# Ledger of designs, part 86: VH-VL binders against Large ribosomal subunit protein uL10m (mRpL10)

Target 1, 224 residues: Large ribosomal subunit protein uL10m (mRpL10), of Drosophila melanogaster (Fruit fly) (q9vpl3)
Amino acid sequence: RGKINIQRPKAPHYERARVVAVTQPKYPELPKAKSCFKTRAERTQQQQENPYNEIIAREVRNWLDHSRLVAFFHLSSITADDIFRVRVQLHKQNLHLKSYGSKIIEQAVKNTRYEAIVPLFHSNHCIVFSPDPEKTAALLRIVRRVPQMVLLGGIVEETMLSRNQLVAYAQMPGLHAVQAQLVQTLSQAPGHLIQQLQAHQNSFVQVLDVHAKNQMNEETPKST
Short names: E, the ipSAE of ESMFold2; O, the ipSAE of OpenDDE; V2, 0.75 times the mean of E and O plus 0.25 times the DockQ between their complexes.

## First folded at step 6 (VH-VL)

Design m1 (from y43 with light chain Y100W; framework fv_anetumab; at its last look DockQ between E and O 0.16; V2 from the best seeds 0.00; counts 0 for: pae E 7.9 > 2, placed apart)
Fold by ESMFold2, look of step 6:
Structure m1 (fold): chain C 224 residues (1-224), chain A 119 residues (1-119), chain B 111 residues (1-111)
Amino acid sequence: as target 1 above (224 residues)
Amino acid sequence: QVELVQSGAEVKKPGESLKISCKGSGYSFTDYWIGWVRQAPGKGLEWMGIIYPGDSDTRYSPSFQGQVTISADKSISTAYLQWSSLKASDTAMYYCARSEYDWTELDYWGQGTLVTVSS
Amino acid sequence: DIALTQPASVSGSPGQSITISCTGTSSDVGGYNYVSWYQQHPGKAPKLMIYDVSNRPSGVSNRFSGSKSGNTASLTISGLQAEDEADYYCSSYDSSSTPWVFGGGTKLTVL
């Protein structure tokens, strides 16, 4: 099963949010004025939601900061049992499968070099984090048999890589020093890579959603 | 390139112990599951259990729980199947096989180890 | 309750197509797409022919195909040849008990 947090939340964040909502003065809100200001109920609801979103966003920031490999996937419809088994297989390779809302991703990458990845998360997605960039080949082997997870691209050693670049990185003959040097060389074009991910993201995700549902019309390649 | 080489045939008497081996080569031994499959003479395949050598996560079929021990030595890329006390009914061919997953896809198989138990 | 049911035998003439069935439950074949098929010639180890219901490993002839409907998976062999005479086993993930189950096997005879 994939819950945001299966253990009890940290008491301070939950109790602080609840205490603030409870201790705020509640004055009668008679229909005295028609205003563009938020109602009292809307303010209370927003306060209750903010602490959880911020804590989850900090979790994502910590993963991004401590992961030398990050891979982004589009996620099609998948059973809870199937995704759980994939998560276990990935975990045995020190690969950590996560999924977050787009607003949480926006908060997590705010004021970082990775702000450009936010459009990737407008639709169903998942992210794989790892401290071990040499596990890229293992990641691709495992997900090859999970058609519901479609690789979009990734980050290796703080360098943004396209799908094809990440696949090429994983296939290189085994010297760590050679792989590190290649990642440094690819870092000279980060703006172009981000632009291509953004330009393809909406179209590719839309095509993948249609393809995943219909798998006859959108899958046919044009021969030329 | 991937190869699983099993130990040779065994002839044993009831009550004896036995440990047979399966050596993997041509791949990262700790990154794949090893399963053991039994085939009695003239009978079908029965899976016995699997092990993930990377962390020793071991799972047994209910039919074989407590009957055998599955283990691995990752320093020599070898998995083991062991009996503390053989029975005549243990006479069978025993295969090891590799999987990327903890489910049913066994992509490479050893040549088999014939175990004969008779008094 | 975790057993997969296969016919004991099937037969066909050279050049024909045959289908071998593998029936389970909603906890295995019906609930997941982790069905595999194995071919075993006498005296040899099994060989993986189909995985994930319908995928062929490299080196397996396209005469072998797999499918699933409900709780039943099927292996279809087109253009039967004498070398196809063997035992065939299905297997599946099973969420209710052990992670792996085999079918009882099907002897294919080429007439």
Scores: ipSAE 0.026, ipTM 0.533, lowest interface PAE 7.9, mean pLDDT 77
Fold by OpenDDE, look of step 6:
Structure m1 (fold): chain C 224 residues (1-224), chain A 119 residues (1-119), chain B 111 residues (1-111)
Amino acid sequence: as target 1 above (224 residues)
Amino acid sequence: QVELVQSGAEVKKPGESLKISCKGSGYSFTDYWIGWVRQAPGKGLEWMGIIYPGDSDTRYSPSFQGQVTISADKSISTAYLQWSSLKASDTAMYYCARSEYDWTELDYWGQGTLVTVSS
Amino acid sequence: DIALTQPASVSGSPGQSITISCTGTSSDVGGYNYVSWYQQHPGKAPKLMIYDVSNRPSGVSNRFSGSKSGNTASLTISGLQAEDEADYYCSSYDSSSTPWVFGGGTKLTVL
């Protein structure tokens, strides 16, 4: 008895095949959502005509104009939940994580000084905004812990920075720290000058004393 | 210098309520997370929960959700861990600790509060 | 209880290098660079030794180093000293359940 290949059943007799064909339950085709067949390009095009995109584009411009720190990130296989968690962390540092469509970004920065950022948004991305450039170090510390977020570059104090430049910027001492160091250095300067002046005077006095002692020794006649 | 000082050891009976404290000093208390960690006798460290005193955002470990309450009084730079009804199984050392930038690594720890629950 | 896996104990002689492993999953150690290591002496509070996989806080000896490969983080202690005898705990961010998870701890004995 030939092994019934359950994976490739023999075609039934033509009469049976007819009966099976007629008796097969016709399941209503689930309405194929027209949206499932639209290419990414088609979806993007339809989004461009949405008045809502203009509103969002204005929002993006507003963020860009009011932020002193802007960082751009590529997102690689990150879940919504993970993004939310990172968002919470960033928010505690007054860092605002946002995600926008590439077309929205293009629209937002068109004919602006930010137009150069458009190439950064060809893939899944997010943007972090902050009014405080001193938060750059905090931002990088948080984000570097998340492999799914890849730093692409940013804007600090209206200056476009590469990834490496942002990292370097974050490593610089804060303005207050630098000021404190400067104050310390300046406060020590007078002391050092005084010390140097005194050292020269002291050395001079010592030389004179030695000279005076030597002269006194020469003037003492050996009373034989 | 950053310091976390916890309240003293507690000896309680089952069913009693308890509130222990952790006072922070030497830093801006509202800008950093405070975590609570339990360590049963001879056992490892367990995350209980964390709080951000700046807005009282509180997160619990699932194992401790509903079992304890974490709170903070930013006016006196103090975080709290409290039980409404203690169990014998709550006998442990409890640590508070600070996270520097977010709720990640714990960089400064309190000295711990020993809680003993016995009949 | 979802815990990171650590060896129960490790031992070494003075001057040797030892490594403690911390194995998790892609939702914790493997998925994020939020790995920390803590040292705890008997009757004392834990001390942060390593954060962000490989960074040392101020005041921590350069004998302590951290690394990660795949789902396993490692703490290496070089030039082992008697004072290094303690319990060591790893911790990591966990995206699957709790925000943070500790390892079971490793007892380091200096022979």
Scores: ipSAE 0.050, ipTM 0.612, lowest interface PAE 3.0, mean pLDDT 84
ESMFold2 (binder alone), look of step 6: mean pLDDT 91; pTM 0.929

Design m2 (from y43 with heavy chain I50E; framework fv_anetumab; at its last look DockQ between E and O 0.18; V2 from the best seeds 0.00; counts 0 for: pae E 5.9 > 2, placed apart)
Fold by ESMFold2, look of step 6:
Structure m2 (fold): chain C 224 residues (1-224), chain A 119 residues (1-119), chain B 111 residues (1-111)
Amino acid sequence: as target 1 above (224 residues)
Amino acid sequence: QVELVQSGAEVKKPGESLKISCKGSGYSFTDYWIGWVRQAPGKGLEWMGEIYPGDSDTRYSPSFQGQVTISADKSISTAYLQWSSLKASDTAMYYCARSEYDWTELDYWGQGTLVTVSS
Amino acid sequence: DIALTQPASVSGSPGQSITISCTGTSSDVGGYNYVSWYQQHPGKAPKLMIYDVSNRPSGVSNRFSGSKSGNTASLTISGLQAEDEADYYCSSYDSSSTPYVFGGGTKLTVL
């Protein structure tokens, strides 16, 4: 897939998609592992929620599958007006700001190489998706204006990058060549990558805590 | 070659309307902001506002809100600055300039349009 | 009216290094790294010299550099040359009022 050849339909706004999902006439089939000890009310509530959750989880999977750039942010308290302005600015650059519940993210990345990202979503967060990995620099320039959004890391060309790696990626000359080298290196040792992600799950939580504390105690860096 | 070409100098009387233009070429016109900057004779630069031609998102400096209209016609890659009723104090050089992001550096500038308003 | 303060004039001899200051507040220069510098020769349009505090566009001499400390940004011109004689303007994003503001300008005279 090439960036210029990927034309997707307009993504539904999260709130619009949520309302549409609640009003849809069809309910998906119940999970195979349905518990026989659940009450009728619990079964009905779970069934009503499953269609909504699965529709939104499929939306997240579609974004992950069609985005060559995914960036994760911790989101401090921010007004609705400010976050709306940021979303509009990002959208003009083909950068799509989204926020989803941690359970929906967990469902979306289940049985994928990206399961390790779930701990990042236990706090207030947002995600930026784009089909254009060249837009990483534009993303960082726009977000530097917004101290409430703190970069945690991302995914470029299906390769997970830390915060520092993503910042370095945005600055590197010949991004296309670097992208290809990173993807090829990761593909050569898939078992080692999975083992490293599992061994460092608690380090993701620790990085998030330190990063959030640094933002609250100090100004967000804005120098190039 | 990014180029911004503005319309020619104008001599007007107070109360007349005016619309000056800025044509962009050599880049994707709808993917960049066009800003307008005023420079009164012998004075400094003043940011007036900007437009994103791709969706017509338009922003104004509070000092110029309601005094001018910024618009664009993306079919001909042209941005406009217009007055419904000119004042003598509108005598100035007016520049258009391109920006990749809202409220950031203006990387390419038009040659300027001198507007003279006198009775 | 003008959010950013620049000296009205600066002068220097050929070969010297000269610094032009641009002082704002925590809502603009101090709070964000979106300071730009423009050079304007008489009768001509401004030219972007520095963006994002210290970045130089292609084709701008490395004699021009930018920096920031606190609420004050600086443009430094090393090895001053006759063609550097011009007006210089800083600009910044400003979160508190007009979202993009210019300084009052500094006339650089090469002696």
Scores: ipSAE 0.170, ipTM 0.588, lowest interface PAE 5.9, mean pLDDT 78
Fold by OpenDDE, look of step 6:
Structure m2 (fold): chain C 224 residues (1-224), chain A 119 residues (1-119), chain B 111 residues (1-111)
Amino acid sequence: as target 1 above (224 residues)
Amino acid sequence: QVELVQSGAEVKKPGESLKISCKGSGYSFTDYWIGWVRQAPGKGLEWMGEIYPGDSDTRYSPSFQGQVTISADKSISTAYLQWSSLKASDTAMYYCARSEYDWTELDYWGQGTLVTVSS
Amino acid sequence: DIALTQPASVSGSPGQSITISCTGTSSDVGGYNYVSWYQQHPGKAPKLMIYDVSNRPSGVSNRFSGSKSGNTASLTISGLQAEDEADYYCSSYDSSSTPYVFGGGTKLTVL
């Protein structure tokens, strides 16, 4: 009895093959899951109705409301490992790197003062939050070294700033330093005024002296 | 002014233990990394490792992992580099240096500690 | 030990401009803007001259400049002076091995 090669069963007789072919259950094509035909837009819309998205949106709002520094970045081909490294660096400075979906951001900022940020989130992006606006310089120092992170803009003390404005802000001396400079400048003003007043007095005295001398010269009789 | 002052030169024998120090001043010691760099005589610079005194986060170069121990005492603004058992090959100048953030440049350096290990 | 590649020596006359190259890989110089340059005079500690490829710390002469192209960073010293004679080391963050990698160093001689 020939070893039935189970791995390569002998093709059935032609007639049997035909019968087997006809009797094979035609499994209805699995209805293409309606989900497979949903446009990316439709999928995104359905995700918006997810209770989980609402929770995350609330989280985003909380971050926005409690942050005095918010910076928006575009991410260009950055690896998870690189992001993690940057996140750790930022965390050491009490800077919090977060990434959210564009739809979540849209939901979070809808009908809020932050609605203007929505256009910034059309691509891969991340947000850095901080309660301390003085950390702007630190933030920029760290992310400048990461070419995959492109600064788009930010919010500082509830003011929306462009990229350039944010950079300029980071370069500004601290409020205390500015105040100190102002005080110094103001403290010099009285000294200058005193000098000016003294100068005028001195000039006046000089003029008087000259006048007095001239009068004395006129009164000196030409000794014949 | 930011300053890092290292302990004095050391002469040791193989097998002895050693702990050298680096004291920071003029800045918030806990907010910056302190790294250690080795320079063998006539050779280049080698990064050994670093510590963040604020939380004692410590990192080592693979070449020095297990060979040395880096520590810090934030109460006295001092970082340490120590060996449990010195080798002749450990003969070198050792520098401590400050870095502002993770993997950033070393902006301030100690004057160096010369360690000589000879039989 | 993985090191960045520097020329062993470079020389120039006073007033000239010289360039020191530092060549790495995509995991270090080419991958990040974490390139720094250090100057070391004999018997002295290294001094930071350039950070983040092209930035100068306070107190560093504007004669020193840095750039990067591909996997090669460059330190340029213009108006060469006698005091510039020193060893120069490049460094970079390295994602593949040690966080910090140094070049082998370049001896600059002012003729």
Scores: ipSAE 0.177, ipTM 0.649, lowest interface PAE 2.3, mean pLDDT 85
ESMFold2 (binder alone), look of step 6: mean pLDDT 91; pTM 0.932

Design m4 (from y57 with heavy chain D31E; framework fv_anetumab; at its last look DockQ between E and O 0.20; V2 from the best seeds 0.00; counts 0 for: pae O 5.9 > 2, placed apart)
Fold by OpenDDE, look of step 6:
Structure m4 (fold): chain C 224 residues (1-224), chain A 119 residues (1-119), chain B 111 residues (1-111)
Amino acid sequence: as target 1 above (224 residues)
Amino acid sequence: QVELVQSGAEVKKPGESLKISCKGSGYSFTEYWIGWVRQAPGKGLEWMGIIYPGDSDTRYSPSFQGQVTISADKSISTAYLQWSSLKASDTAMYYCARTYYDWGEFDYWGQGTLVTVSS
Amino acid sequence: DIALTQPASVSGSPGQSITISCTGTSSDVGGYNYVSWYQQHPGKAPKLMIYDVSNRPSGVSNRFSGSKSGNTASLTISGLQAEDEADYYCSSYDSSSTPWVFGGGTKLTVL
């Protein structure tokens, strides 16, 4: 009785081989995890149906409601490592860097006073939150060296400010609320705020950098 | 006005311990990093390490890791550099300096502390 | 260990322009725009002259300018004056080993 080579079984008879080939369960190719190839659009759509989105939306609302400083940034090809680095620096200043999907933001701000910010989130964005409006200057100093973070605008003391207004605010000493109102009154053209917030130029990052550095050399007036 | 004032010159023998200080004023001490830079006589500048007084986050250059200890007392706006056992090779000028980033430029410097270690 | 390479010395006459180079690698000067220049007079603490390759702090003369090409950063001093005689150090962020690195320093002599 020939030693059955278990390691190299003799090929079955042709007929048996045919039957085995036909009866082999065709395991459907495991659908390539759609998750790895989902377009941004597809990912965004799936997020809408997830109960988890409601939880996140509530979180966003909480951040908005409890923050006296909110800054919106466009992210341009930033690495995870860079984001982490910036996040750590911001955190030391009690600045909280968060990133949310556009649909989550939309859900979060729907029927609220913040609804006007929705158009800002048509691309990759992040938000920095702070309970302290005096940290505006600190924020700008930290992000000035991160060209991938483009300032779009923000909210200070419940007042929406354009990019330029936010920069101006950071330079002003004194009462934050009065500062914000004054800047808004002096620089805001009716109906153009959203357009201004959406207008981001790489050149602006350079301007902010120069501005932030100049301020660093000057005594940052502690807004009493 | 932003100012960093360092402790006076030190003359020590090998094996002795030493702690020098750097006091910051004119700014929020807890919002900026303090770095230490060594300069041996006639030599260049060497990064030693930095500390964030706000949370005492401390980072060392690999060359100085374990050789020195950097600390800070935020209550008195003072940073420290200390040795447990000095060597003759530790003879140098030591500068403290301020920086806003965990890595970056030093915009304000102390006047320096000369440490001389000789038998 | 000196990680950034600077010339040991440079010289120029009053009114001339001189350039000091700082050569690193792709992990420091070449990889980031985080190059700074410091001026140090004898017996004095260093002073920041340039940051982020080409920016001047307040109070620094516009005669000082910075640039970078590849792995080499440059400090240019135009209209050289006697007071510019000092040691100059470049500095950069380094992602490879030590986060902070200085050049070896350059002694500038005004003739």
Scores: ipSAE 0.027, ipTM 0.550, lowest interface PAE 5.9, mean pLDDT 83
Fold by ESMFold2, look of step 6:
Structure m4 (fold): chain C 224 residues (1-224), chain A 119 residues (1-119), chain B 111 residues (1-111)
Amino acid sequence: as target 1 above (224 residues)
Amino acid sequence: QVELVQSGAEVKKPGESLKISCKGSGYSFTEYWIGWVRQAPGKGLEWMGIIYPGDSDTRYSPSFQGQVTISADKSISTAYLQWSSLKASDTAMYYCARTYYDWGEFDYWGQGTLVTVSS
Amino acid sequence: DIALTQPASVSGSPGQSITISCTGTSSDVGGYNYVSWYQQHPGKAPKLMIYDVSNRPSGVSNRFSGSKSGNTASLTISGLQAEDEADYYCSSYDSSSTPWVFGGGTKLTVL
């Protein structure tokens, strides 16, 4: 992953809660006879790594469970100042930009219906969480000007959506109208075929656009 | 229809205080930044600062930091620019303008408020 | 502060195409695609003509176009008309200083 996404941390209200959770004491029990053959270093490292990773994985699971909008992005090279500016703009719309290691994501979605998202996290990535699914349009408006963040897909109201489905969702009027349109769309077989063809075409075009923009960014970086 | 309506022209003496206003309508006032731009007589545009009325996040150009105060009252969709002590060099046209991004374009502008500081 | 450099004036006859330049550095025009152009008639507020280098807002004539090469952005007005006579300002995000810098402005005269 490699880089802390926030260079100038402001006094975030989340920092107090995370520090308390990490430093909270535990009452461990002594292991049984088979565990006595493990070395002291192995036990210490296993417990330290597992509890820390598990705490962060619980944070990710809590975000997934309490967010009605989750969007997944591939993240290209971007300066710390640029990503911080994007994070602030997103936060003003109740959109929360996070980045986690792929192993933590695997732990977070283990034994959940969200296990299918794990392959999205094999490359550099970031995630946007929000309790407000109506903020999908605002999300897309903000990231439209951030070519380093490439939308892969998302989850809306606990339903996994492809990139094209998420874009289509953002264009629909109101939450109640979206629910009604989803029921109507599922009942229309010819419309499903047309959407499938359009989604394929749009996905191919957008992959080419990302590739062209990434080549321009590699030749002429946006920042020092 | 997006509209930014500014308060009327002001004639002041050096040392006086002043607060001018910019009322936004036709859009979600708390979701856009409001910026202030100065234009001295016969001169170009100078960015002064911006505010996000949703949380009062306020940022100033270094040239104007400490010289003016930018504020907003989101309950009446109004942004303000104020001086505690005017100088003759503050004579200028002052525009408010909105932007969606704090690094973006100003897509709608107020009509301007002419401030004249003289005896 | 590094100001964006524009020519003080440009002139053209009706029907011609003219180009106004806006030169910055790698910290602004060269490094980012956040260049915008504003038109200002005498006594009026500026009007956004171009954003993100080359995009036109709705209601702006397609005679106005924008481009960028290296550290220089350009506003091109084709089919010049009398109503195009105005001052034109570029602006850009600037990573080395404040988030906005304006050019000094260019007076366009339609002969």
Scores: ipSAE 0.389, ipTM 0.709, lowest interface PAE 3.5, mean pLDDT 78
ESMFold2 (binder alone), look of step 6: mean pLDDT 92; pTM 0.934

